VH-VL binders against Interferon-induced protein 44 (IFI44). Designs and how they scored, part 9

Target 1, 152 residues: Interferon-induced protein 44 (IFI44), of Homo sapiens (Human) (q8tcb0r1to152)
Amino acid sequence: MAVTTRLTWLHEKILQNHFGGKRLSLLYKGSVHGFRNGVLLDRCCNQGPTLTVIYSEDHIIGAYAEESYQEGKYASIILFALQDTKISEWKLGLCTPETLFCCDVTKYNSPTNFQIDGRNRKVIMDLKTMENLGLAQNCTISIQDYEVFRCE

## First folded at step 22 (VH-VL; from y2 with light chain V92T)

Design z2
Fold by OpenDDE, look of step 23:
Structure z2 (fold): chain C 152 residues (1-152), chain A 119 residues (1-119), chain B 107 residues (1-107)
Amino acid sequence: as target 1 above (152 residues)
Amino acid sequence: QVQLQESGPGLVKPSETLSLTCTVSGFSLSDYYIHWLRQPPGKGLEWIGIIYWTGSTDYNPSLKSRVTISKDTSKSQVSLKLSSVTAADTAVYYCARDKPGWPIYFDYWGQGTLVTVSS
Amino acid sequence: EIVMTQSPPTLSLSPGERVTLSCRASQDIDDNLVWYQQKPGQAPRLLISDASNRATSIPARFSGSGSGTDYTLTISSLQPEDFAVYYCQQYTRWPLTFGQGTKVEIK
């Protein structure tokens, strides 16, 4: 069976337009491939720019990486939140994929402002990041699913 | 105690290759990234490049064609090579430590070493 | 590359005065900004990261603020040891880039 994205056509279009009109190709889906971030990074590395989309009950948020995920290497990360048809973004800046996905907290500094914890199925954000992304301060982001797309 | 120290010739002739070594102590190159930066006399700072613990590198596009950064973890040394130097490459060269992850900042620096390009 | 512009180039002040240094980015850098202090003959010293996070052992008189493209380093009361050149640096994207520096000198 072919793995299909949870993204609607409209949401996909919004994301594509926002991030340069690139084609999205599904590389990874948590509900299919698991929520182990190490496995995610192994599968999604060296794929060029990537878009990670996180699905919560009432939120679509994620991270765009301008460079390929490579072990230990910095990539320019842009965080986003898609609410209905409005998209907000916040530049996290240069960050390693391991840091973003909390793969090894002993080896990497973990940003307090945004972390994707697939294992515990949650996204950690500070209040400033929530505000910058237009999210309510009391917002809890539980990961129902996440997908990674190649952006080409 | 964390320390970084740049070493190498202080004088290089035009068209030759500038070679510097950064020797670190108090930490392992397996745990940190090392950046090279330079500062022409009386001017600001320029980022040259980074070497990751994997040995991978990224360089400033303005210097990419001429720069090579490498390391020997066992010797706690990082090397910088800059080929085809000109007077414009005269600067104090620094190596600096960066903790992997986010954000990027240089918490420890070498004292810097002046390299003069002159005939 | 992201161009960082600092102003003023030189600031002549007396001890005890309030210092305000400006750093402007050519595009939004969303707080991905670091401030360094450099004294003559020395390497830069980390002051502020993430635009407003004061580094360990940095005196409280140093503070960073700003958003978007405009950022400020403030010294609430200039001390004799604070006369130096100050640099801002962005880490939003490669390559890392610095402002040209602001020299704080004694009046």
Scores: ipSAE 0.918, ipTM 0.958, lowest interface PAE 0.4, mean pLDDT 95
Fold by ESMFold2, last read:
Structure z2 (fold): chain C 152 residues (1-152), chain A 119 residues (1-119), chain B 107 residues (1-107)
Amino acid sequence: as target 1 above (152 residues)
Amino acid sequence: QVQLQESGPGLVKPSETLSLTCTVSGFSLSDYYIHWLRQPPGKGLEWIGIIYWTGSTDYNPSLKSRVTISKDTSKSQVSLKLSSVTAADTAVYYCARDKPGWPIYFDYWGQGTLVTVSS
Amino acid sequence: EIVMTQSPPTLSLSPGERVTLSCRASQDIDDNLVWYQQKPGQAPRLLISDASNRATSIPARFSGSGSGTDYTLTISSLQPEDFAVYYCQQYTRWPLTFGQGTKVEIK
């Protein structure tokens, strides 16, 4: 109860209609719970489908997980970018949460396509993924804050 | 040298349980996930399921009610059991390895073992 | 589940010819595609992952391309050892699914 989202009501409705169609319940916020991916996973595993929203200057980007995050288990991941009222998508596909959130990189394959590095507060993304999300070409995107929601 | 080898009976009677073992060498079951797949003679490939290092599994919904995948890490073995078999389960069965994370592709496969379901 | 459809079922070609194999998905898979080669009596061999990334030791004559639902495998100059069945696989969602294969045979 002590934590409120950075999403505007308009952006929240747009994301709900696109992914959930129902309620978004805040599970994690980096500026409150700490920019540590271990804390994120502790709070967000076994919660059903979730939506990760990343705030970087003028960008809102993120990842929708169609299944619960569970230790070591693959979940179907859809990447997105929200610009004004438009959502662009790019399916990352089946991916473990440890790979997506840069946890235990020696145990899990860690490609350069898309990763959320909370500790260094950056998103790692290759050019193909940036282009398909309609983003300006650059090497990294900084994380001002990020939030994870349960989609009900 | 990375190797996977399937073993088990080549002939199984209808209604019985098909039981196969995948023995691995050159890598640890702690570092790779093992999948089972099958290929009916002259047909395409069908994914059966995966076992994670936690012991959890995911199965093809088409087979989920009849399939169990398990592992014995101390013996470097992964087993497949498919219950209540019929002639439709006749296939070459493969185990294949997957480096956990992303993407999912199989860099090494076993040789394959033909299992025939016949009365 | 995502249905993978390969065409044509069979191609009869001579060595030296350029061959293009088609793989279509029933929904967008956004490059989450793998190509395998399988010769009689053998397990499949990895050729290409992520739609266009050649696996180590795979000759440059093999290339993958496509987007969305439509993908192709190209062999720029067919060699005698390339006569085989080729399969595509998606990894966008469970269950993993394969196309039914395209057999490339000698004319």
Scores: ipSAE 0.812, ipTM 0.908, lowest interface PAE 0.8, mean pLDDT 90
Fold by OpenDDE, fold request of step 24:
Structure z2 (fold): chain C 152 residues (1-152), chain A 119 residues (1-119), chain B 107 residues (1-107)
Amino acid sequence: as target 1 above (152 residues)
Amino acid sequence: QVQLQESGPGLVKPSETLSLTCTVSGFSLSDYYIHWLRQPPGKGLEWIGIIYWTGSTDYNPSLKSRVTISKDTSKSQVSLKLSSVTAADTAVYYCARDKPGWPIYFDYWGQGTLVTVSS
Amino acid sequence: EIVMTQSPPTLSLSPGERVTLSCRASQDIDDNLVWYQQKPGQAPRLLISDASNRATSIPARFSGSGSGTDYTLTISSLQPEDFAVYYCQQYTRWPLTFGQGTKVEIK
């Protein structure tokens, strides 16, 4: 059986339109492939631009990578939050995928501006990032699921 | 103590290849990225490129066709080669350290080495 | 590439004065900005990252602020050792780019 996305048709269309009418192909789904950052990187590296979508109880947030994830290499990352039909963006800037997905906190510089911790099922972000994404300061992002799409 | 030191010829003829070496100490090239930058006399800074601990590189598009960065981790050395130089390539060349991850900033620099392109 | 523009080109001041240096990006860089100080014959020195995060051992008189495309480096009270050229640098996307610098000189 094919793995299906959690995205609704409407949310998918909104995201596609926002990111220039790109086609989304599901590469990784936490609830199917396991909430392991190593598995995520194995499946998502060298796939071209990617869109990571994080599902929380009342939030859809994520990260768009303009370049293909490659081991240890910087990619330009744009963070987003989708609330109803409105998308807010915040440029994280050049960041390694290992840092973004909390792969090795001892090897990579890992400040708490924004990180996707699949293992502990949470998103770590500072107040500045939350504010710029339009999220409440007391907001806790618990990851119910997260997906990574090839965005081409 | 962290140190970076650029070395190489201070004079290069037009059309030849500029070759510099950055020797580091106090840290391992397996733990940090190294960038090359340059600064023409009396001018601002220009980013040349980066070498990752995997050996992969990224270059400034304005120089990509002429630039090669490589490293020898066992010798703690990073090399810069810039081919087909002209007078416009006259500058102080720096290597700088970058902690992998985020954000990108250069916490340690070499003292820089002046390379003059002249016939 | 993202173009970084600093102003003014030169600023002549006396010790004790407040210094305000401007850096403007051609696009929103969302705080992905670094400030450096460079003295004659020396390499640049890291001052601020993430627009407002002061580097280790940098005096408290240095502060960074701004948002979107416009950022500022402030020196609350200029000290004799602060006369130098200051550069801003963005890390939003490749290639890394710098402003042309502002020279802070003694009046």
Scores: ipSAE 0.935, ipTM 0.967, lowest interface PAE 0.4, mean pLDDT 95
Fold by ESMFold2, fold request of step 24:
Structure z2 (fold): chain C 152 residues (1-152), chain A 119 residues (1-119), chain B 107 residues (1-107)
Amino acid sequence: as target 1 above (152 residues)
Amino acid sequence: QVQLQESGPGLVKPSETLSLTCTVSGFSLSDYYIHWLRQPPGKGLEWIGIIYWTGSTDYNPSLKSRVTISKDTSKSQVSLKLSSVTAADTAVYYCARDKPGWPIYFDYWGQGTLVTVSS
Amino acid sequence: EIVMTQSPPTLSLSPGERVTLSCRASQDIDDNLVWYQQKPGQAPRLLISDASNRATSIPARFSGSGSGTDYTLTISSLQPEDFAVYYCQQYTRWPLTFGQGTKVEIK
């Protein structure tokens, strides 16, 4: 089956422009490859900078990693929310992919700010992060689908 | 009881290699990341680098060409080597512990060891 | 790299006074900021993480605030043990960087 992005041309252009004008190449789509962190990381590690886009009802949110995801290694993470045609961003800062994607939580510190839980199809974020992304107060946001793109 | 302790020669000649060891106790190097930092006398702190539990590293670009951080988990030790030292490398050297994930802060530090680079 | 600038360099105060210490980043760090206290001959001590979260056992007189590029450490009533040098650190991007410190000394 051919894998096509849920990202519209308009939203793709907005995200590209915001994150340095890089070409987006689809690496992973939850509805196709499975809503599991292990599958996501298997496909997305060692790919250079990546953009994770999360689709939840009336929200498009995500995370830009400035460096490759690698096992246990910190990458600088910029969170974003795309509402209408405007992007809000909040720098999560240096974070390991395991923390961000809820992998191996016994080894890695639990985040209070932002967590992508593919297994339970939820995004968990604290009130400060929601406010800084311009989102209504909510402890969890459902993942309808999510995609990861290589940014080159 | 969590403890980190730096050790090594306090005096190093210019152009030689500074070599320090951080010995840890009360936690496993398989569960925490160790950073090296330094502080010239009377001045601020400079981050040198990190070693991950996998053995990979990241270094301050300002020092990357001269620095190597390695570990020996069986001895609970992390080593720092800084080659081709000059007087500018005179500092108190610290190792510090980082709980992997997010955020990055150092909850435990070694007491520090002064290394003087002098002819 | 992100340059951290602290002010003032030195602050001479008496016990009981309120202290505000400033830390400015050269670009937005979005609360990715840590405060440390360092007394002479000692390693730094963690005070505040994530801009405003007090570390365990840190007295309530220490508080952190700010946003974007501008952050403040406040000590509401100086105690004799608070005379030290204070450093901020960012963790938004490698390399980790620290401010040059603010020395709080007894008048």
Scores: ipSAE 0.806, ipTM 0.908, lowest interface PAE 0.8, mean pLDDT 90
Fold by OpenDDE, look of step 22:
Structure z2 (fold): chain C 152 residues (1-152), chain A 119 residues (1-119), chain B 107 residues (1-107)
Amino acid sequence: as target 1 above (152 residues)
Amino acid sequence: QVQLQESGPGLVKPSETLSLTCTVSGFSLSDYYIHWLRQPPGKGLEWIGIIYWTGSTDYNPSLKSRVTISKDTSKSQVSLKLSSVTAADTAVYYCARDKPGWPIYFDYWGQGTLVTVSS
Amino acid sequence: EIVMTQSPPTLSLSPGERVTLSCRASQDIDDNLVWYQQKPGQAPRLLISDASNRATSIPARFSGSGSGTDYTLTISSLQPEDFAVYYCQQYTRWPLTFGQGTKVEIK
C-alpha cells in the first residue's frame, strides 16, 4: 500500500498555492518511516526544495527549504503555520538541516530559534517565533506526525 | 593560534583569471567553513562565496558565472578563481572563517591581499 | 538580495562621547545581524553577532540592539582606538550582504 499524506485536499492546495503552485511529492512520513531525524535527512537530502509539515494536536506548522538539503549546507528556511485556511510565514534564515533537525549539537554552533526534535517528538521554538507565526502556546509543541515533501 | 593568509598575484590583466590561495593554520578545514570576500579600495565589503567542509560551495549570484572556490584539506588551503576580470574586480580579497551552524559570523579573517586589474 | 543601509555615512566625534550607529535592512532579518569594525589597512574585526551578542574580548562599551529591520550599534564612551569604519552584515538570506559602512572619525 502506498504511503499517503495526512494533509487534506484543501490544506494541500493552500500550501501549494502559497509556495508558488509547486507540486508536493511525499518523501517521508514519521509514522511510517520512524521519527529519527538522521533517517529523515538520508531520505530527504538532495531532493530539491522541500516542505516539512508537522502535525500537532491543534496545529499544522512546518518549514520550507528553498534549497535542497545537503549535509552541512546552509539553506534558506521559511517557517509557516496553517490555521484553518490562513497561512502565516516567518523567514528563519540560513540554517543547516542538521541544526534544524537537531542531528548533531556538538558539531555545529548554537541552535536556531526553531528546532524539529524527532527523537523526543517535540518542536522547540522561542516566544518570538511563536508570535511571528501567530501561535499562542508554550515553547514546545508535541509532534503527532511529520511529513516531508519534495516541492517541484 | 588561528590564522588565515591570502596569497597570489597582486596584478592581473583584463580578461584573465584571478587566482588566490587562502592558507589556514590553528584549525582544520574539516571543522569550519571558509568564505571569500572582497573590498574595492575605499568601498564596502562584498561576499563572494563559501566552501563547506564537504567541499560543496555557494556563490554570490552576481559572480556565480565567474567564480570557483575549492580546497585541499590536507594542505589547509582554499582556492579562489575569478575569470574574465575587469577593472571592477580590483579589490582587497579576504578569506574568513565561519563556524558551522547558528549564528553565522566571521570570527577570523586573513589580512587580505590587494589584486589590481590593469593592462 | 537584502539591502543593508547604514547611517550616517560619516560621524565626527571626540573621545568620551556616546556613539550611535544605525543599520537598516530592506526586510525583516530577525536579529540575524553582525557588526564588524575595520581600521585602515586591516581586516574587519567581529564585534557583535545575533544583533546583541558581544564577541569574545570585545569591550563592554560596545553593544548591539534592535529588531525587525532596524538595528543599532552603540559605543557608550568613544575611545581613541574606536575610530574606524563599522559595518553591519545580515545572514538571513543568500547572498550575505553588508551595509556600506559608517566611518567614525575624530572631530
Scores: ipSAE 0.851, ipTM 0.939, lowest interface PAE 0.5, mean pLDDT 95

Design z2
Fold by OpenDDE, last read:
Structure z2 (fold): chain C 152 residues (1-152), chain A 119 residues (1-119), chain B 107 residues (1-107)
Amino acid sequence: as target 1 above (152 residues)
Amino acid sequence: QVQLQESGPGLVKPSETLSLTCTVSGFSLSDYYIHWLRQPPGKGLEWIGIIYWTGSTDYNPSLKSRVTISKDTSKSQVSLKLSSVTAADTAVYYCARDKPGWPIYFDYWGQGTLVTVSS
Amino acid sequence: EIVMTQSPPTLSLSPGERVTLSCRASQDIDDNLVWYQQKPGQAPRLLISDASNRATSIPARFSGSGSGTDYTLTISSLQPEDFAVYYCQQYTRWPLTFGQGTKVEIK
């Protein structure tokens, strides 16, 4: 069976419209391929711009990378939160994918602003990021699932 | 004891290639990224490019066609080549260290080396 | 590229005075802003990252603030060693870009 996205039609359309009307192609799904971020990056690197969508209890958040994920290379990252039909953005800025996905904390400075921790199934955000994304100030969001899309 | 030091000819003729070397000590090029920047006399800073520990590079689009950055990790050296130079390329050239990850800032710099383009 | 504009070009002040330096980006950079200090004949020195995060060993009199496109470096009480040129730099996207600098000189 083909892997299908958890995104509803409406949410997908909202995200597509927000990010320039680009086509979303599902590359990775945590509940299917696992929550090992090293594996995620291995599969999602060199795919051009990507959209990572994280599903929590009552939140859809994620990160848009303007450049391909490449080992150790900076990509311009834009964080987002989708609440109902409203999208909020916050630019994380140039960040390595390994830092964003907490793949090697010994080699990469991990941002306190935003971290996708697949291993522990949580997203860590500082208060500033939470506030700017319009999220409650709990600093930690559980990951029920996450998906990575190629944006073309 | 982290140190970076730029070296190379201080004078280059127009249309020739500017060639500089950044020699680092106190850390490994396998653990850090190196950036090249320049500063024309009495002016601000311009980012030239970055070399990652993988050897990959990114360049300022304004200079991309003329710039090549490479490194020899075993020698702790990063090289900058800028071809087809003009008077506009006269500047103090810096190499600077960048910790991989986030955010991007330069914690250590070389002293800089002045390169003058003149016939 | 993101254009960074600093103001004023020059400030003439006396020791002990409060200093306020402005940095404006051509688009929102969401706190992806670094401040550097540069003295004559020296390389720049890191002061602030993430708009308000003071670097190690930087005196408390230096502080960064701002949001969106507008950011400020403040020196609460100018010291003799603080006379220098200050630069802001964004890291939201390539290429990295700097402001043209503000010179803080002694009155």
Scores: ipSAE 0.936, ipTM 0.968, lowest interface PAE 0.4, mean pLDDT 95
Fold by ESMFold2, last read:
Structure z2 (fold): chain C 152 residues (1-152), chain A 119 residues (1-119), chain B 107 residues (1-107)
Amino acid sequence: as target 1 above (152 residues)
Amino acid sequence: QVQLQESGPGLVKPSETLSLTCTVSGFSLSDYYIHWLRQPPGKGLEWIGIIYWTGSTDYNPSLKSRVTISKDTSKSQVSLKLSSVTAADTAVYYCARDKPGWPIYFDYWGQGTLVTVSS
Amino acid sequence: EIVMTQSPPTLSLSPGERVTLSCRASQDIDDNLVWYQQKPGQAPRLLISDASNRATSIPARFSGSGSGTDYTLTISSLQPEDFAVYYCQQYTRWPLTFGQGTKVEIK
């Protein structure tokens, strides 16, 4: 059964143009595969650059990984927010996928600057990150759904 | 209590392989990543690479063709090998620890060991 | 590669003076910056991470600030033990890179 993206054609085009990808291939969708970051990482590791898109009521936010996610390995992460037709960026920098996705928090640092908590369906951000992404002042954003795409 | 200590030959001949060992104590290699760095005399620091707890690595592209970092967890040791050395590889070599996840900074460093490439 | 440029290369100052050290990145690093202090014959010592987060046991006279590409380390009142070389490091992308250092020395 084919899994369809929640991403609109316009938003897909904007993201492709911004991050340079010619095609986005859907790897994971929370509402289909389950809101568990372990399942997300099992499907999304070793895929080259990936784009994580998070849908909250009136927000599209996410993270672009410049290298493959691999267990315990740093990847350079660029956060983004898509509001209207404009993208704001904030470079999280080198981060392990376990820290970004709140996995194995006993082994990895788990700071509150930006984390995607699939189990509790929340994105946790500090105020500095929210401001630099142009978002309303809010400590937690709910996840209606999230998707991960392979980029070229 | 937390300690890192570099060891190895202080003199290496051109074209040979520089080989160093970092021995750690007061913490576990399962809890921290180890990086290698170097500092030529009177100059700044250059990052060489990292070894992850899985044994995978990332290297500075400027050195990647010549460098290998490996570890022996049972001995609490991390090794650095740099092949085909020249006088430009003369430096104080450091190992340093990194708490996995984010951010990347080095809270403890080894004392450093000078390696001279000569003759 | 992100090039880190520090200025000035040397500062000659007396104890009690305020010190401001600059670090500029060749592209936005968005606060992914660390400051270290290094005294002769010693390994670097962590001062500040995440641009402004002072490490444990670092005196309050040390502070970091800046954004984007431009960052500063400030020592509000220079003490005799603060004469050293100071380095900045970025962790936005591999490879990790350091500035060439600013030497703070006795006038």
Scores: ipSAE 0.826, ipTM 0.915, lowest interface PAE 0.7, mean pLDDT 90
Fold by OpenDDE, fold request of step 24:
Structure z2 (fold): chain C 152 residues (1-152), chain A 119 residues (1-119), chain B 107 residues (1-107)
Amino acid sequence: as target 1 above (152 residues)
Amino acid sequence: QVQLQESGPGLVKPSETLSLTCTVSGFSLSDYYIHWLRQPPGKGLEWIGIIYWTGSTDYNPSLKSRVTISKDTSKSQVSLKLSSVTAADTAVYYCARDKPGWPIYFDYWGQGTLVTVSS
Amino acid sequence: EIVMTQSPPTLSLSPGERVTLSCRASQDIDDNLVWYQQKPGQAPRLLISDASNRATSIPARFSGSGSGTDYTLTISSLQPEDFAVYYCQQYTRWPLTFGQGTKVEIK
């Protein structure tokens, strides 16, 4: 059986339009493939630009990588939050995928601004990032699921 | 203690290849990224490129066609080669350390080495 | 590339004065900004990262602020050892780019 996205048609359309009308192809789904960070990176590296969508109870947030994730290499990351039909954007900047997805924390610097922790099913972000993404300061992002899409 | 030191010829003729070596100590090249930067006399800084611990590289598009960065982790050395040099390549060249992850900043630098391109 | 523009080019001040240095990016860089200090004959020294995060061992008189395209490095009370050239650098995307620098000199 084919793995289907949790995105609604409307949300998918909004995201596609926001990111230049690119096609979204599902590469990874946490509820299907697991929430192990290393497994995610193994599947999602070298796939070109990617969009990671995180589903929480009341939030859809994520990260867009402008170029392929590659082991240990910096990629330009753009964070986003989708609330109803409005998208807020905040540039994380050059960041390794291992750092973004909380891999090998002893080897990589761990930013406090934004991290996707699949193992603990949570997103870590500071107040500045929350504010710029239009999220409440007391917002807790518990990961119910996440998906990674190829954007092309 | 952490140290970086650039070395190589201080004079290069036009059209030749500039070759520099960055020797590091106090840390391993397997744990850090190394960047090359340059600064023309009396001017600002220009980023040249980065070498990752995997050996992969990224270069400034303005120099990509002429630049090659490589490393020998066992010798704690990073090499910079810049081909087809002109007077515009005259600068103090720096290697700098970058801790992998986020954000990108240079916490340790070499003292820099002046390379003059002249006939 | 993202172009970084610093102002003023030169600032002549006396010890004890407040210093305000400006750095403008050609596009929003969302706080992905680093400040460096460089003295003659020396390599740059890290001062601030993430626009406002002071590096270890950097005196409290140095502070960074700003948002969007406009950022500021402030020295609350200029000390004799602070006379130098200051550079801003963005890390939003490749290539890394620097401002042309602001020289803080003694009046």
Scores: ipSAE 0.937, ipTM 0.968, lowest interface PAE 0.4, mean pLDDT 95
Fold by OpenDDE, last read:
Structure z2 (fold): chain C 152 residues (1-152), chain A 119 residues (1-119), chain B 107 residues (1-107)
Amino acid sequence: as target 1 above (152 residues)
Amino acid sequence: QVQLQESGPGLVKPSETLSLTCTVSGFSLSDYYIHWLRQPPGKGLEWIGIIYWTGSTDYNPSLKSRVTISKDTSKSQVSLKLSSVTAADTAVYYCARDKPGWPIYFDYWGQGTLVTVSS
Amino acid sequence: EIVMTQSPPTLSLSPGERVTLSCRASQDIDDNLVWYQQKPGQAPRLLISDASNRATSIPARFSGSGSGTDYTLTISSLQPEDFAVYYCQQYTRWPLTFGQGTKVEIK
């Protein structure tokens, strides 16, 4: 059986248009492939620019990598929140995929601004990032699912 | 304590290759990234490139064709080579430490070494 | 590349005065900004990261602020040891780029 995205047609179109009309090809889905971030990176590294979409109860947020994830290397990351039809962006800046996905907290500097913790099924986000993404300060992002797309 | 120290010839002739070594102590090159930067006399800072703990590198596009950064983790040394130098490459050269992850800032620097390109 | 522009090039002040240094990026960098201090014959010293996070052991008189493309380093009361050149640096994307620096000198 083919793995299908949780994105609605409308949300997919909004995201595609926002990120330059790129095609989204599903690479990874948490509910299918698991929530082990090491496995995620094994599959998603060296795939070109990627869009990670996180599904919470009432939120769609994520991270766009402008270049291919590579082990231990910095990639320019743009965070986003999709609310209804509006997208808010916040540039995380140069960040390693291991830091972004909480793969090794002892070896990599772990920012408090934004982290995708698949193991505990939560997103760690500071108040500044929440504010700039247009999210309520009391917002808790529990990961129901996440998907990684190749953007080309 | 954490230390970085640049070493190499202070004088290089035009068209030759500038070669410097950064020797580190107090930490392992398997745990940190090292950047090379330079500063022409009386001017600002320019980023040259980075070598990751994996040995991979990224370079400033303005210098990419002439720059090579490598390392020997067992010797705690990072090498910088800049080919086809001109007077414009005269600068104080620094190596600096960067903790992997986020954000990127340089918490420890070498003292810098002046390299003059002259006939 | 992202171009960083600092102003003014030189600032002549007396001890005790308030210092305001400007750093402007050619595009939004969303707080991905670092401030350094450099004294003659020395390597730069880290002051501020993430636009407003003061580094360890940096005196409280140093503060960073700003948003979007415009950022400021403030010294609330200039001390004799603060006369130096100050640089801003962005880490939004490669290559890392610096401002041309602002020299704070004795009036």
Scores: ipSAE 0.935, ipTM 0.968, lowest interface PAE 0.4, mean pLDDT 95

